# VH-VL binders against o27280: the designs that were tried, part 94

Target 1, 266 residues: o27280
Amino acid sequence: MDSMNVPEVLEIKRIVEESESVKTFIFSWDFRREVRPGQFVMVWDFRDEKPMSVSLIDPVRSEIGISIRRVGEFTDRVHGLSEGDLLGIRGPYGRGFELMGRDILLVGGGIGMAPLAALADEATARGMRVDALVAARTADELLFLDRLEAAGVNISTCTDDGSCGFKGFAHERLLTLEENHDMAAVCGPEPMMFQVMRILDERDVPAQLSLERYMKCAVGICGQCCLDDTGFRVCAEGPVFWSQELSRVREFGRYRRDPAGRRVPW
Short names: E, the ipSAE of ESMFold2; O, the ipSAE of OpenDDE; V2, 0.75 times the mean of E and O plus 0.25 times the DockQ between their complexes.

## First folded at step 3 (VH-VL)

Design g26 (framework fv_marstacimab; at its last look DockQ between E and O 0.44; V2 from the best seeds 0.00; counts 0 for: pae E 6.8 > 2)
Fold by ESMFold2-Fast, scan of step 3:
Structure g26 (fold): chain C 266 residues (1-266), chain A 120 residues (1-120), chain B 112 residues (1-112)
Amino acid sequence: as target 1 above (266 residues)
Amino acid sequence: EVQLLESGGGLVQPGGSLRLSCAASGFTFSSYGMSWVRQAPGKGLEWVSAISSSGGYTYYADSVKGRFTISRDNSKNTLYLQMNSLRAEDTAVYYCAKDYYDSEGYLDYWGQGTMVTVSS
Amino acid sequence: QSVLTQPPSVSGAPGQRVTISCTGSSSNIGAHYDVHWYQQLPGTAPKLLIYGNSNRPSGVPDRFSGSKSGTSASLAITGLQAEDEADYYCQSYDSSLRGSWVFGGGTKLTVL
């Protein structure tokens, strides 16, 4: 009955190397269990379990993909796996992105492009015009450019060090782009998302933002996921929120708590 | 508010044993890896051991492998370090630290530390 | 010694700029693992100062900044103040050792 809450052991069908630090692991998937862009799954290596966003949703091939950045012991172990090896997957969990209008903007920072790549696939399949701003610290950390280009997405890039595209941060690049959009979807570090949200709000573009770091409770309730002003639980009510919802949250992008419990700026 | 409180330090004879504890609060303990980091008097930081969120995977510095055992009890929000066959060079302040293995891989919160002195 | 090399000491006058280097290898910083920085004030536990090469936690002034290039990283401190006197440590992950976080040897900053 609750098979979604029990890990299913799946064979790694294909591995795509997205960058030096990022791989996409592709599995056969039974789409009787719906999965939508912006949702996450729990990945279990038979020792530890971690939340990962779904980056590929392909009902024609009956496949999903999960993109994983190498940042520590769990992800290093998973990166050591090969095609034919097994991983446990449970889910999906969380609230996905909602598409509206005809013209959309995607703004992704680093691995935050992973759920946005899945969204781009759905948007282009619906005949929408998609502009993507892909941001990273350096050129070799820009993700999914070939996949987005193949899908017909209009791509802009920026890097902090200027090694590819605009030299600067995502919000600085966004200020040079004056196109109208019916909605935006944003995923990346919270300070980046806050600055991008402010610009989109000034342009009257409704945005959806994905909060990554709080996706650690897979059963839908996590005390750590509770947002101060609203009481939202990210894993139960998120990870995707509209900018109108987040604009009422005092802590998002503006403040967090120091060790003494004081609200301090980012 | 995230808090990490170490306990169990003290004076012990060479060859003796000691068990350190770290009580964690203010976050979902079972979702994060944890580490022990030590600092000998007047010296730099040395990573000692790490444990995965489930407790299923453990790592040790070569200097302590075979002598120290890291463990955790997620039902009690507590991290442990069992130290056996203690040597004078194990004398240090031992810090408990919270890890984000799949977020950034950094130690975002540290306890106040507990002093372990190995002396005859 | 340590697999990440830092100068043992640096000094500067109030208002000046100082840079602390952290030199690694192909198995850590050169493998695109992020560098993090910690500040340890006298008599206190270390505190996270910079994470993910260049990001500041809340409460850390913007006069602290981090950067990374190739197999090395650096911490820059501008507008030096007396309260910046502390030990500074870099940290990264080393792929040649399973689950190994590695620290630099530490740098003592003296504000003259």
Scores: ipSAE 0.000, ipTM 0.401, lowest interface PAE 17.3, mean pLDDT 82
Fold by ESMFold2, look of step 4:
Structure g26 (fold): chain C 266 residues (1-266), chain A 120 residues (1-120), chain B 112 residues (1-112)
Amino acid sequence: as target 1 above (266 residues)
Amino acid sequence: EVQLLESGGGLVQPGGSLRLSCAASGFTFSSYGMSWVRQAPGKGLEWVSAISSSGGYTYYADSVKGRFTISRDNSKNTLYLQMNSLRAEDTAVYYCAKDYYDSEGYLDYWGQGTMVTVSS
Amino acid sequence: QSVLTQPPSVSGAPGQRVTISCTGSSSNIGAHYDVHWYQQLPGTAPKLLIYGNSNRPSGVPDRFSGSKSGTSASLAITGLQAEDEADYYCQSYDSSLRGSWVFGGGTKLTVL
């Protein structure tokens, strides 16, 4: 039996409170199933199953971490769990981030910093110079700052309300930053990612962006995660796409789909 | 043992097309970026094109942009270069090359090359 | 004109030390990008000789060494041997060329 398609029941080894609304759940992991930054797992709480990005990949300690924001019934239930409780995990799935060059820019909005924190660890371990633009609505929602600093990442912050760093949106802060990166990795709200991608394209900086879509199977069969115009499945061909790939996608940054498949504006 | 075996070179008229192939073995092809580098007779090396390990990012030198297309088939361990609208200045030996890791930007293994001659 | 400038030729007698320079700018070597070196023996494909400024791949003799300072890099060959007669190319990343990898113009080494 293929273990990636059946949830493996794992014990929560440790819980890290990243903010009032975000927790990182840490599990022992057998790295014969390799995990790359930007890949996701399906988390099963024995009632429902949702895709979650991996935020910590530690082969030395044989651990992975999954960062989850409280936003609804499923995540409320998971946030109510304690160390020693069980969750089902299947995966990893999807295409992770690829590293290129020596200077990388990370742009993360809110929980979108989770997969980028994992990427930052890998990039710094390879000796890359890492700049990170960390965005949130308020100072209390800026994620992983201590972890990024400890890794030697150069951090710029922005908050919608101006409570920390630049007051404004991530793409507005980006316009004031150095333009000499070899690549960028972007994850956060899709409207933010679209605006950031536009700026990076104007600067001729290759970018990879991590998309979120409604998922059910995670292996590319059901079609629920498809992108208009291309037939790309976020769970199979993504969730990480190069900006060159997304230039062919009409819906990116313009609308989303509800569970019934109807177009809904962002 | 890492091997890169180019094929598809030959004599072609200006404005013609050729497709180069590079068969890879001895390493996990899907884990590495790949490049095409060319060398005109008696001249130096010129980086022509590169492709990321997934195939999702491609890069081209200005001299070939819009005329050449790099691609890869990770299920067949094969790199391709489709060369259209060929010009006399495209005459060169074309080398297939493997990146060590994408982030370091150097080419640790090279094929033997295949000759492309563009002449009336 | 190559973005990375190398002398067209250098020569030396067996047993001597020779150096090959690679001169760039603030958009490549001077912007903390590594320099890599390739050796091309007559009639053969290039092979990696030095990576990451000064690292030698397995099988490359220790008489080959690389260094980098400011906007320039240097390949040194000590104990010169007849088999070292080849063309030598430096390579770096250049941010001003839309993020492309660039080769120097090449240096022909003649062993006298």
Scores: ipSAE 0.074, ipTM 0.660, lowest interface PAE 6.8, mean pLDDT 86
Fold by OpenDDE, look of step 4:
Structure g26 (fold): chain C 266 residues (1-266), chain A 120 residues (1-120), chain B 112 residues (1-112)
Amino acid sequence: as target 1 above (266 residues)
Amino acid sequence: EVQLLESGGGLVQPGGSLRLSCAASGFTFSSYGMSWVRQAPGKGLEWVSAISSSGGYTYYADSVKGRFTISRDNSKNTLYLQMNSLRAEDTAVYYCAKDYYDSEGYLDYWGQGTMVTVSS
Amino acid sequence: QSVLTQPPSVSGAPGQRVTISCTGSSSNIGAHYDVHWYQQLPGTAPKLLIYGNSNRPSGVPDRFSGSKSGTSASLAITGLQAEDEADYYCQSYDSSLRGSWVFGGGTKLTVL
């Protein structure tokens, strides 16, 4: 338990340019430490620490990948790193995705595709049929398409501007899809996830959704990532939640708490 | 060594209820999906119900939907099957079975089974 | 009545090769669904024999082999031994039943 809370200094083996704003950092990983899709790690650049989802799990190469979107000072620094540079990694933490059934739908938006890409790899390896609805603002922001295709995933794309695939939002595209799946995994902007969940609930498709909240400790102690009314800690009880669990969370799709604890609308 | 031990079977009248338990050991119970499979006397295997590792997902055979409820307590390494509105055709040996992972599609370990007899 | 169809019985002499067929449909033994096999010795619980169409778990002799083609699967037993006398079940997944594991009707193997 204590070892989990101590960052391991790891060398960046490779950097994959996923898009203009997203890079995947590859690290050697000792798979005696189990890691599952949907779990996150705390990335430490020796100045600050941020939670990041695992986007690649490769037991054959003994590697994991962490996809990071450039959005602020911390990620700016990380994006400035090169292969061979060092980062601190501690974890993994949180509840990851479960796989149930044989047909799974993945619905991802933007960087939300990161944990879903890892899930896709596992699902396909298990012989599951995987359909993925990949959404982004524009075509150039669609993530992991080649990787998903190579894994045998059936991809449907959705872009806000119509530059690739369906023009519109993920939930709108989902409405046009008639096929039901045994389960769904969803990750992306919370408003997207909220709408997608509603549709899936109406269709009686069990869904798992990965939430993003401000996390400080990652071990369920500080309470910074607590969800209103339920007391769910995103870092401990999540970040992956079942739709039934989220149905009890009033703030879901409506607002989040900032580092100061203030309500911030989506 | 993986062990699955079913209990709770017995004789019950039609319309009655019974709760089966399965005690698991020898593996990280909370990491794996679990299933119930039954076998009527002299008959073949029939899948009954399955539950995901966390319990967040359950599904049932049509023959038991609305009557049976699968659940688990990961803190106790125990799988349950609540059987209500039992029918004569529910008479069978009920096996607890471990999924390879969350839901790999095959059951790599089975318990010895517990006999459920529904008879007036 | 079973979704997957197996012959009710097969027999062979010691040392012979026997095969057990499992016939399904596009909804259960399709390209994206695997077939698994279980052995049930008399008076015992089923045991996993083959997973993923052709893989053997640890402890299963190599004289047991599985294959899948189209909407059918087959279990082959070479060098038949007396201890192989058992019931054998194929299992897969059926999407038409909204996510049900499905078993074959079972095949009783008699060693003559």
Scores: ipSAE 0.294, ipTM 0.733, lowest interface PAE 2.1, mean pLDDT 93
ESMFold2 (binder alone), look of step 4: mean pLDDT 90; pTM 0.928

Design g27 (framework fv_marstacimab)
Fold by ESMFold2-Fast, scan of step 3:
Structure g27 (fold): chain C 266 residues (1-266), chain A 120 residues (1-120), chain B 112 residues (1-112)
Amino acid sequence: as target 1 above (266 residues)
Amino acid sequence: EVQLLESGGGLVQPGGSLRLSCAASGFTFSSYGMSWVRQAPGKGLEWVSAISSSGGYTYYADSVKGRFTISRDNSKNTLYLQMNSLRAEDTAVYYCAKDWYDSEGYLDYWGQGTMVTVSS
Amino acid sequence: QSVLTQPPSVSGAPGQRVTISCTGSSSNIGAHYDVHWYQQLPGTAPKLLIYGNSNRPSGVPDRFSGSKSGTSASLAITGLQAEDEADYYCQSYDSSLRGSWVFGGGTKLTVL
């Protein structure tokens, strides 16, 4: 059996508390199993399995990090774990981000900063100039600011309540930022990503968007991972898509899927 | 043992169309960006077009924008260049080339090229 | 003029050292974009010779070296051999052309 499709039981080496609701779990990793920013792993707590983005990729220390927001029973259980406890990790899965040009814009909302933090590390290591727009509901929900600053990233912040940086939404903040990027990578709530994509398209900036929220099953085995107009399966062909690909998708920014697979408006 | 093999070149009249193909082997085709670079007889190299590893994004030189379309079929390990509204100045050897990484911009392997001649 | 400027020709005798310059501007080499070099032997496709300003791919002899300073880059060839007779091209990325890779005009090296 391909070891990528069988969970490896790994010890939690270190836990970083990113915010009141987000923790990064760090594991030793064998980099013969290549992992790229934008890919995800399946995290197994010996009862349930859920997809989680890789937020730290450190070949020098032979470590990966997985950032998990507390939103329900599974994530509550995982947040209750300590260093030395065990989790099953399977993967990586999906296509990662592609880096092109010299100047990149990252636009992240909430936990969507997790895969973008790993991308920022790779982009800066390749000598790219990185601008990040980090958006959240409140200041205490802004993620990875210290890590981004340490990597040399130029940071702009945006909070719904105005508690840090621009008061408003990511796309409103983007309209006040300079146009000067070879590409962008975007991850966050789908309505945010849709608005950001529209602005980037008008500015003729190619964008990659990460659609992780529809992964209800592993490796494309479930119809809820499929986008209607294109036939793309998020867990098989995504989660990262170029904006050109998403412009043809009727669901993007307009509809989501409920647990029964029905389309519901945002 | 990376190999790129171009085909589809030939003689075409001004205003005509031609489709070039590049068959790739010896590497995971779907993991790398690809480019087309041309060279007119006795002249230098000119970058024509690039495509991301997924095919999701494309780039074009101003001289061909709106006339040429780059595409790829990752299931067939094949790169394409659809050339429309051809002009005499499009006469060149067209090379298929593999990018090292999307962000690096350098071409680590090249095919042998295919000649496109636009003339009456 | 090309966006990256190279001398059209250089020449040397076997065993000598030659250098080929690649002059850019603030939108490419001066913006800290890397410079790559390609060798094209007569009648053949180009081959990657130097990448990332100064790195050699496996199989490229130590006689070839690259450097970069300010808005310019240079390819140096020491211990010149007859088989080095070829066209040499520099390449970089230009931000003013949005996602565009640009080549120098090329330099014909003649080994006398």
Scores: ipSAE 0.006, ipTM 0.463, lowest interface PAE 13.2, mean pLDDT 83

Design g28 (framework fv_marstacimab; at its last look DockQ between E and O 0.39; V2 from the best seeds 0.00; counts 0 for: pae E 5.9 > 2)
Fold by ESMFold2, look of step 4:
Structure g28 (fold): chain C 266 residues (1-266), chain A 120 residues (1-120), chain B 112 residues (1-112)
Amino acid sequence: as target 1 above (266 residues)
Amino acid sequence: EVQLLESGGGLVQPGGSLRLSCAASGFTFSSYGMSWVRQAPGKGLEWVSAISSSGGYTYYADSVKGRFTISRDNSKNTLYLQMNSLRAEDTAVYYCAKDHYDSEGYFDYWGQGTMVTVSS
Amino acid sequence: QSVLTQPPSVSGAPGQRVTISCTGSSSNIGAHYDVHWYQQLPGTAPKLLIYGNSNRPSGVPDRFSGSKSGTSASLAITGLQAEDEADYYCQSYDSSLRGSWVFGGGTKLTVL
């Protein structure tokens, strides 16, 4: 099976409504194509193609799950699909998360919890102690709480509006949490990730952060996903980077690039 | 069979520099973390430095921070240790070790070591 | 200053049981981190003997066993043989040192 440059058309096997705005689409998957937490796939709806993180990796059932938040025209169309409908998928691509030590902290904002949910499953299966800080704007946007709790994850929540857990931003809640983790994995809005990374750096906690950038080829050839100053390609050397790698990246947390390559503030 | 072969040891003056290499074979090098561990003559084991499987994160013992730099080239299956501002206390056999940086935190395979002598 | 404390030496006659202790603290063994053990025969590199407190790699005789309790760990050797004469090191992970790997000071086992 060659997944380098042509999407495979797959049937949607199941759809799980994770929240009012987030659905997980489950597909049969041949695990001769290995998938690791933090890798992504390109999802093609026969009009457009967007990168999406894998949220479920289940070799026993030969399934992967891809969680998609409804935010625009592409995701609106995908959310309108039913079981049995078709989507194109190519991948997986990118560097996934590395696990180390015995105590891991997950910090997820919004849909950023999707790849972290997959990582939590792997970490708990390895016997690690997992703490998760799950952030959203409102309580109804907190994702995967039941799944994480069933896996034995110790959950802290925060919401911008205070409707659940700590009222405020993820980095503010993090300042009040214990500082005894061997590593952290962070995924969510880039401004949140930047603030979280600064705190973790001060605590000397190694962190891996998953970045989102515009992608065209997804295999590292076109250069459209490059980070300023370093030449790192998000689709090849990332999307997961260690905090030490990102400390050398001046654009991180300050701006992003649109499809034409122009700098756009966060 | 897993093999780790260190090289680059030798005699060096205090304040000098030396670069150690470790050639790896018999396993998927890019999937595992690596460490340097040293042993001064007649003394015990001391962990020196570690590097993640991707090479994206590095760790150093306090005794070598700012003087030593660990790196790896996954395309060549090679681990490196650049040692600057060497001191007499750095005199030791330096072992290359495959670690389970990803899961277990132990060193399952060791090289035979290379001797570094800092001339008093 | 050793983060993990081992006795400097231990001895036993062939056929006897000996134990080697490894005492840590709340930032390593007491913080739920596993203890691993290495054997270093004279003139050779260390070799993994026990990992994850009590697991033996392939090729390690079952007369070697490890255990952990509280902030301490022990390596036990039953049916002591001449070939067991070596240095033994415990190792763990210490959270107070930003992910540092720490070794005990080593124990010289002499077979009488």
Scores: ipSAE 0.134, ipTM 0.680, lowest interface PAE 5.9, mean pLDDT 87
Fold by OpenDDE, look of step 4:
Structure g28 (fold): chain C 266 residues (1-266), chain A 120 residues (1-120), chain B 112 residues (1-112)
Amino acid sequence: as target 1 above (266 residues)
Amino acid sequence: EVQLLESGGGLVQPGGSLRLSCAASGFTFSSYGMSWVRQAPGKGLEWVSAISSSGGYTYYADSVKGRFTISRDNSKNTLYLQMNSLRAEDTAVYYCAKDHYDSEGYFDYWGQGTMVTVSS
Amino acid sequence: QSVLTQPPSVSGAPGQRVTISCTGSSSNIGAHYDVHWYQQLPGTAPKLLIYGNSNRPSGVPDRFSGSKSGTSASLAITGLQAEDEADYYCQSYDSSLRGSWVFGGGTKLTVL
């Protein structure tokens, strides 16, 4: 039995309130177990289990952070927890982001900024120039701005209502930016990612995109997270995909499968 | 100990093809980008191509674009360079180099190289 | 023809200090691109000598030092020894077009 598949019961060391709906839970982590930005863990509250991206990787403090948006029953329970409470964590799983070149663009929407924040830390630590386009519906939903700034990231904000930065969607803001980068990392609502990818492809900027799908096993066995028509398993071949890979994924930007396997439009 | 061992070099006619291999050991191959760097006889170093850790991203020097293809098999800890439409100016020792992205993007380990000679 | 410019050759007597320059442009040795140095002994593969402008990998003597300023970098060798006779290459990254790793033309160091 792979020990990685057994949840480790960990104490919540700290809770950071990122926004009204997002909290980051900090855990002690044994870094003999490698974890990379873009990878996810399965969070178990002893009732249910959900995949969550790692948003903080701190080898100095021997900590990881998991940012969770309050969206349903499971996350409601988790958001009710306090420092000192326990959660089960197993993983990490999946393919994380790769870093190539020296200038990278991060494009994140909402909670999609979680894995990108971790990537930003790694990239800046590697001496890369990092530009981040941070998008949200409103100003108060913009995530990790202070953290990104502290890391030396050049931030551009975008809000649907114009309450902060560019008024409009991330892909619209991207169109106004003329500078090209060596690569891009994208995470957020899939319609956003689809539009962003299209623009980046036109500009010949290699892009990595992190997908969200219903995950059950996290180990590529159950097939619940398979993508049409490639058969890619988001938990195994992903969740991070290169744009060239996603170009073969028919459902990308169009629909996803619900727990019953039915097509659900975005 | 990190080891990189190139193979596949040899004599080939202009317009011909050659496939180089680099066997890697002593590190987690799948965690690092890899590059090919060449050196013409009596000349300096020239970066040729690089590939990301997973192989999902590749990029090339302008001098080899459209002719060379870099690839890797992480299950075999092997890096490849498929060279097509070879030219006399491609004659060089080809080095396999480990990319060190977690610092500042440099090559921290090099193989001993394999000689490629393109001549009629 | 190299993107980074190095003197073709430098020489020094044992015990002396020598300096090898590496001159680039705003697109390669810029504020956010570091310079690295490699030593290539005759008939051997290059070896990493300096990374991140001024850092020495394990096993590299402290006689070797690197620095960067503006669009140029420099490698200094103090207490020159016969074994230091080699070719030295600077390396950085160029963001022009679709960025690439770039090397200097190399400098042949002769120990007199």
Scores: ipSAE 0.504, ipTM 0.811, lowest interface PAE 1.3, mean pLDDT 94
Fold by ESMFold2-Fast, scan of step 3:
Formats: C-alpha cells, sequence, structure tokens
Structure g28 (fold): chain C 266 residues (1-266), chain A 120 residues (1-120), chain B 112 residues (1-112)
C-alpha cells in the first residue's frame, strides 16, 4: 500500500502564531518520505480534508510546518486546536519549485508567502542570493518577515494601505526594483500573480507560480484540479507552473470558477 | 495611429530560407506581444507563432515548430520570422499582428501582409 | 479541415439579417474560451470585428453582434449592406492542440 495516500495521524508538536489570522502547525516528519518547497499535504481534522502548502521543511529537527489562514469552517476548527492535539496528514503531493541560477526573486502575497518561506530556506542553504517582495493589504498581514531576515533574505515590503513599506500593489513595487534575477517564484492572489508574471516576462525572468485555489483533489481525479485552458491537472501537473505555461491559460488572473463551474471575473 | 508593415517575402525553392520583418509604429512596441498569422491562397487564416513583449517567451504552431523562429528587436520596433526548411505548404500571405495588451488571444491590429511562395 | 466549423458561404439581400455560426468542441468554445470575429474585405488584411464573444471595437456599427452558447458562437449582421460583402472568421483557443490559437475555416458573405 502506498503510505503517501493514507492519512497518518500526527500530534501537533508546536503552534506558531504568524498573525491574527495565520498559524503554523509543526509536526515531526520522517524524511524518508521526501518533501520539497511548493508541495502540499492534505490536512484531515476527522470531519473534512483540505490541501495546505508546506511552509517549513527542517530535516535537521525532523519537522515540517503547515501554515493555515482562518477563512472558513474547516480552518476555524483547526485554529481552535492546541499543542498535543491530533491531525491527519497525507502526502506530499504536487510539483515543487525548481531552483536555477544564482540570484532569485520571491514575490508573495498574504498566505502565499508560506510555500515561498520554505523555498527561501532551501535557496539560502544552497548559497543563492534571495530577494523577497512581501505584499499584503495591511502591515499586520505581512508574513514571515522575521524568518526571512534570519535566513539572510533581502526583503522589500508593500501594503495596499501604505502601513508598511511601499504604498501600493506588488506589481507596482516590482516596477520600482532594478535588480536582475535568474528566476522568480510567485505565490499569492491570482490577479497579483498575473500582473507580476507580465512584468517578469517583459524582463526575461523565468518565473514559477503556485496556484493554491486548485489544490482540491490530492489524488488527481476531480475536475476542480484542472485549469480550463490547458486541461492541466493541478494536483498532478502543479500546483507550481512556469510562467510560459500560465501565459496561455485564459482563466489565469482574469476569471475564477464559481461552485457550478462557471467563469466569474475576479 | 497604429501601423504594421511587413517585408521580406518572395519566391523561394523548397528547402530554402526566408526572413520576414514587420516594422511597427504608433504604439509602445515593447509593451505588447506580437504574432504571425498566415493565409494560403484561397484558404483560411492559420496562426503560426507568437512572442512575448520582452522576447523571452515564444510560441509555435506544430506545423512550423523546429523550422521557424520568431524574434523581435524592441530598440528598432521590429518583429522577425526566420523561416527555414520551407515546404510548398508554407506558401501563404504572412500577416504581422499585434496582440491585445492582456494577451487575451485576439489581434487588434494587422499589417497588410507579405507573400511567400515556395515553388521550384 | 478546421477545428472550429463555419459554413463556407452565406448570402442575403440588402436590409436583411444573416447569421454566421462557429461550432467548436469541449476543448475550445466548450471550455469557456472567448470567441473573436474578424472581417476580411476582398484584397485586404483581416480587421477585428468582435472580441470577447460580444464586444465591439470603436468604429464597428451596432448592427454587428456576437453571441456564444455551449460549444458554439454566432455572428449576427442586421440591416445588411453591400459593403459587408467579405470573408468572416471566428477565432478561439484550443487546449487539446498543445495550447494553440485556432481559426474557423471562414465564411464568404455575398450580398445579392
Amino acid sequence: as target 1 above (266 residues)
Amino acid sequence: EVQLLESGGGLVQPGGSLRLSCAASGFTFSSYGMSWVRQAPGKGLEWVSAISSSGGYTYYADSVKGRFTISRDNSKNTLYLQMNSLRAEDTAVYYCAKDHYDSEGYFDYWGQGTMVTVSS
Amino acid sequence: QSVLTQPPSVSGAPGQRVTISCTGSSSNIGAHYDVHWYQQLPGTAPKLLIYGNSNRPSGVPDRFSGSKSGTSASLAITGLQAEDEADYYCQSYDSSLRGSWVFGGGTKLTVL
């Protein structure tokens, strides 16, 4: 039997409060089961199962971390748990980020910084130069700044309301940055990712983007895991895609799907 | 006033090569993707190739992949199509087309076209 | 053969209504890709006529309209005029062809 497809019941070892709405849940992990930045796991609270990106990968301490934003009934229940409580974890699933070159840019919006924080750890451990543009609506929603600083990352911030760093959106801040990079990794709201991808394409910077909203089917059999333009199964092909692949996806950054599967503008 | 002017077409033998050029004016060339679309005599339109605003990303129809290369020079406001290993079925009028700003997959402006004839 | 199917010809008299169909499949129009329409007057380059299923560029008369339903789209021309005599092409995107922009085979409109 493939153990990756069976939930393992794990004890919550530690909980880190990242913000008022975000917590990182830390578990002991056997690294004979490989996990890479950009991959996700299915988190089971014994009622519902939801996909969550891995935000911490620490083989030295034999730990993984999963960062969860409070947005609905499932996440409210999980946020109510304490150290010592149990959750089911299965995976990892999906394609992780690929590191290339010497200088990389990370662009994260809100909870999208979670998988990028794990990537930053690996990139800095490889001796790469890492610049991160961390974006949020307000200063209290900027995530992982202390962790990125501790890893040696060069940080730029922006907030929609100007409460920290540049006042404006991620793509507006990116236009004011003059740095060259060998690659970029981007994760956040799709309208933000679309605008950032366009700028990076114009600068000839290959980018990888993580599509979190499509991580609904970990076994790759449901229609919700597919992008409408290419038929890519996100849980099998993604959630990480190169920008050249996404530039041909009509839905990306322009439309989302409602529960009936109809295209709805962002 | 947006203008696109193609050049470089002509008669070429099977297996030969041609390079098409498209001179663009009236818009910020470096801000938009560009495409080549062809039309064989008496036939319909066929998309051939596309290039991103920076030139970093290129796309090709299966019928031309490996034989044609699209490129651009933003300092000269010029789009190119290098055509190698030409076949009789490549005979067509080749149009330079401007992609819409959002890369929505439609062409808001077209050049007048340049005729490429592949014949012995 | 085209991935998007159009009738090869349509005809009408001045003042009448004509419609031009564009039939696709689940990999293009049925996958909710937008349909765009181009007009090619005799001896000229194509011109954008309708984009995003139903939107008109500046300068296109409101007697031209587009619609989309299921796997098909239609171009309607009301108050037909002699200068409408042209070839009309629909265009969309097809995911099954490794992600390619695709055109219909074209429809020749004759004004009687």
Scores: ipSAE 0.000, ipTM 0.394, lowest interface PAE 17.2, mean pLDDT 82
ESMFold2 (binder alone), look of step 4: mean pLDDT 91; pTM 0.935

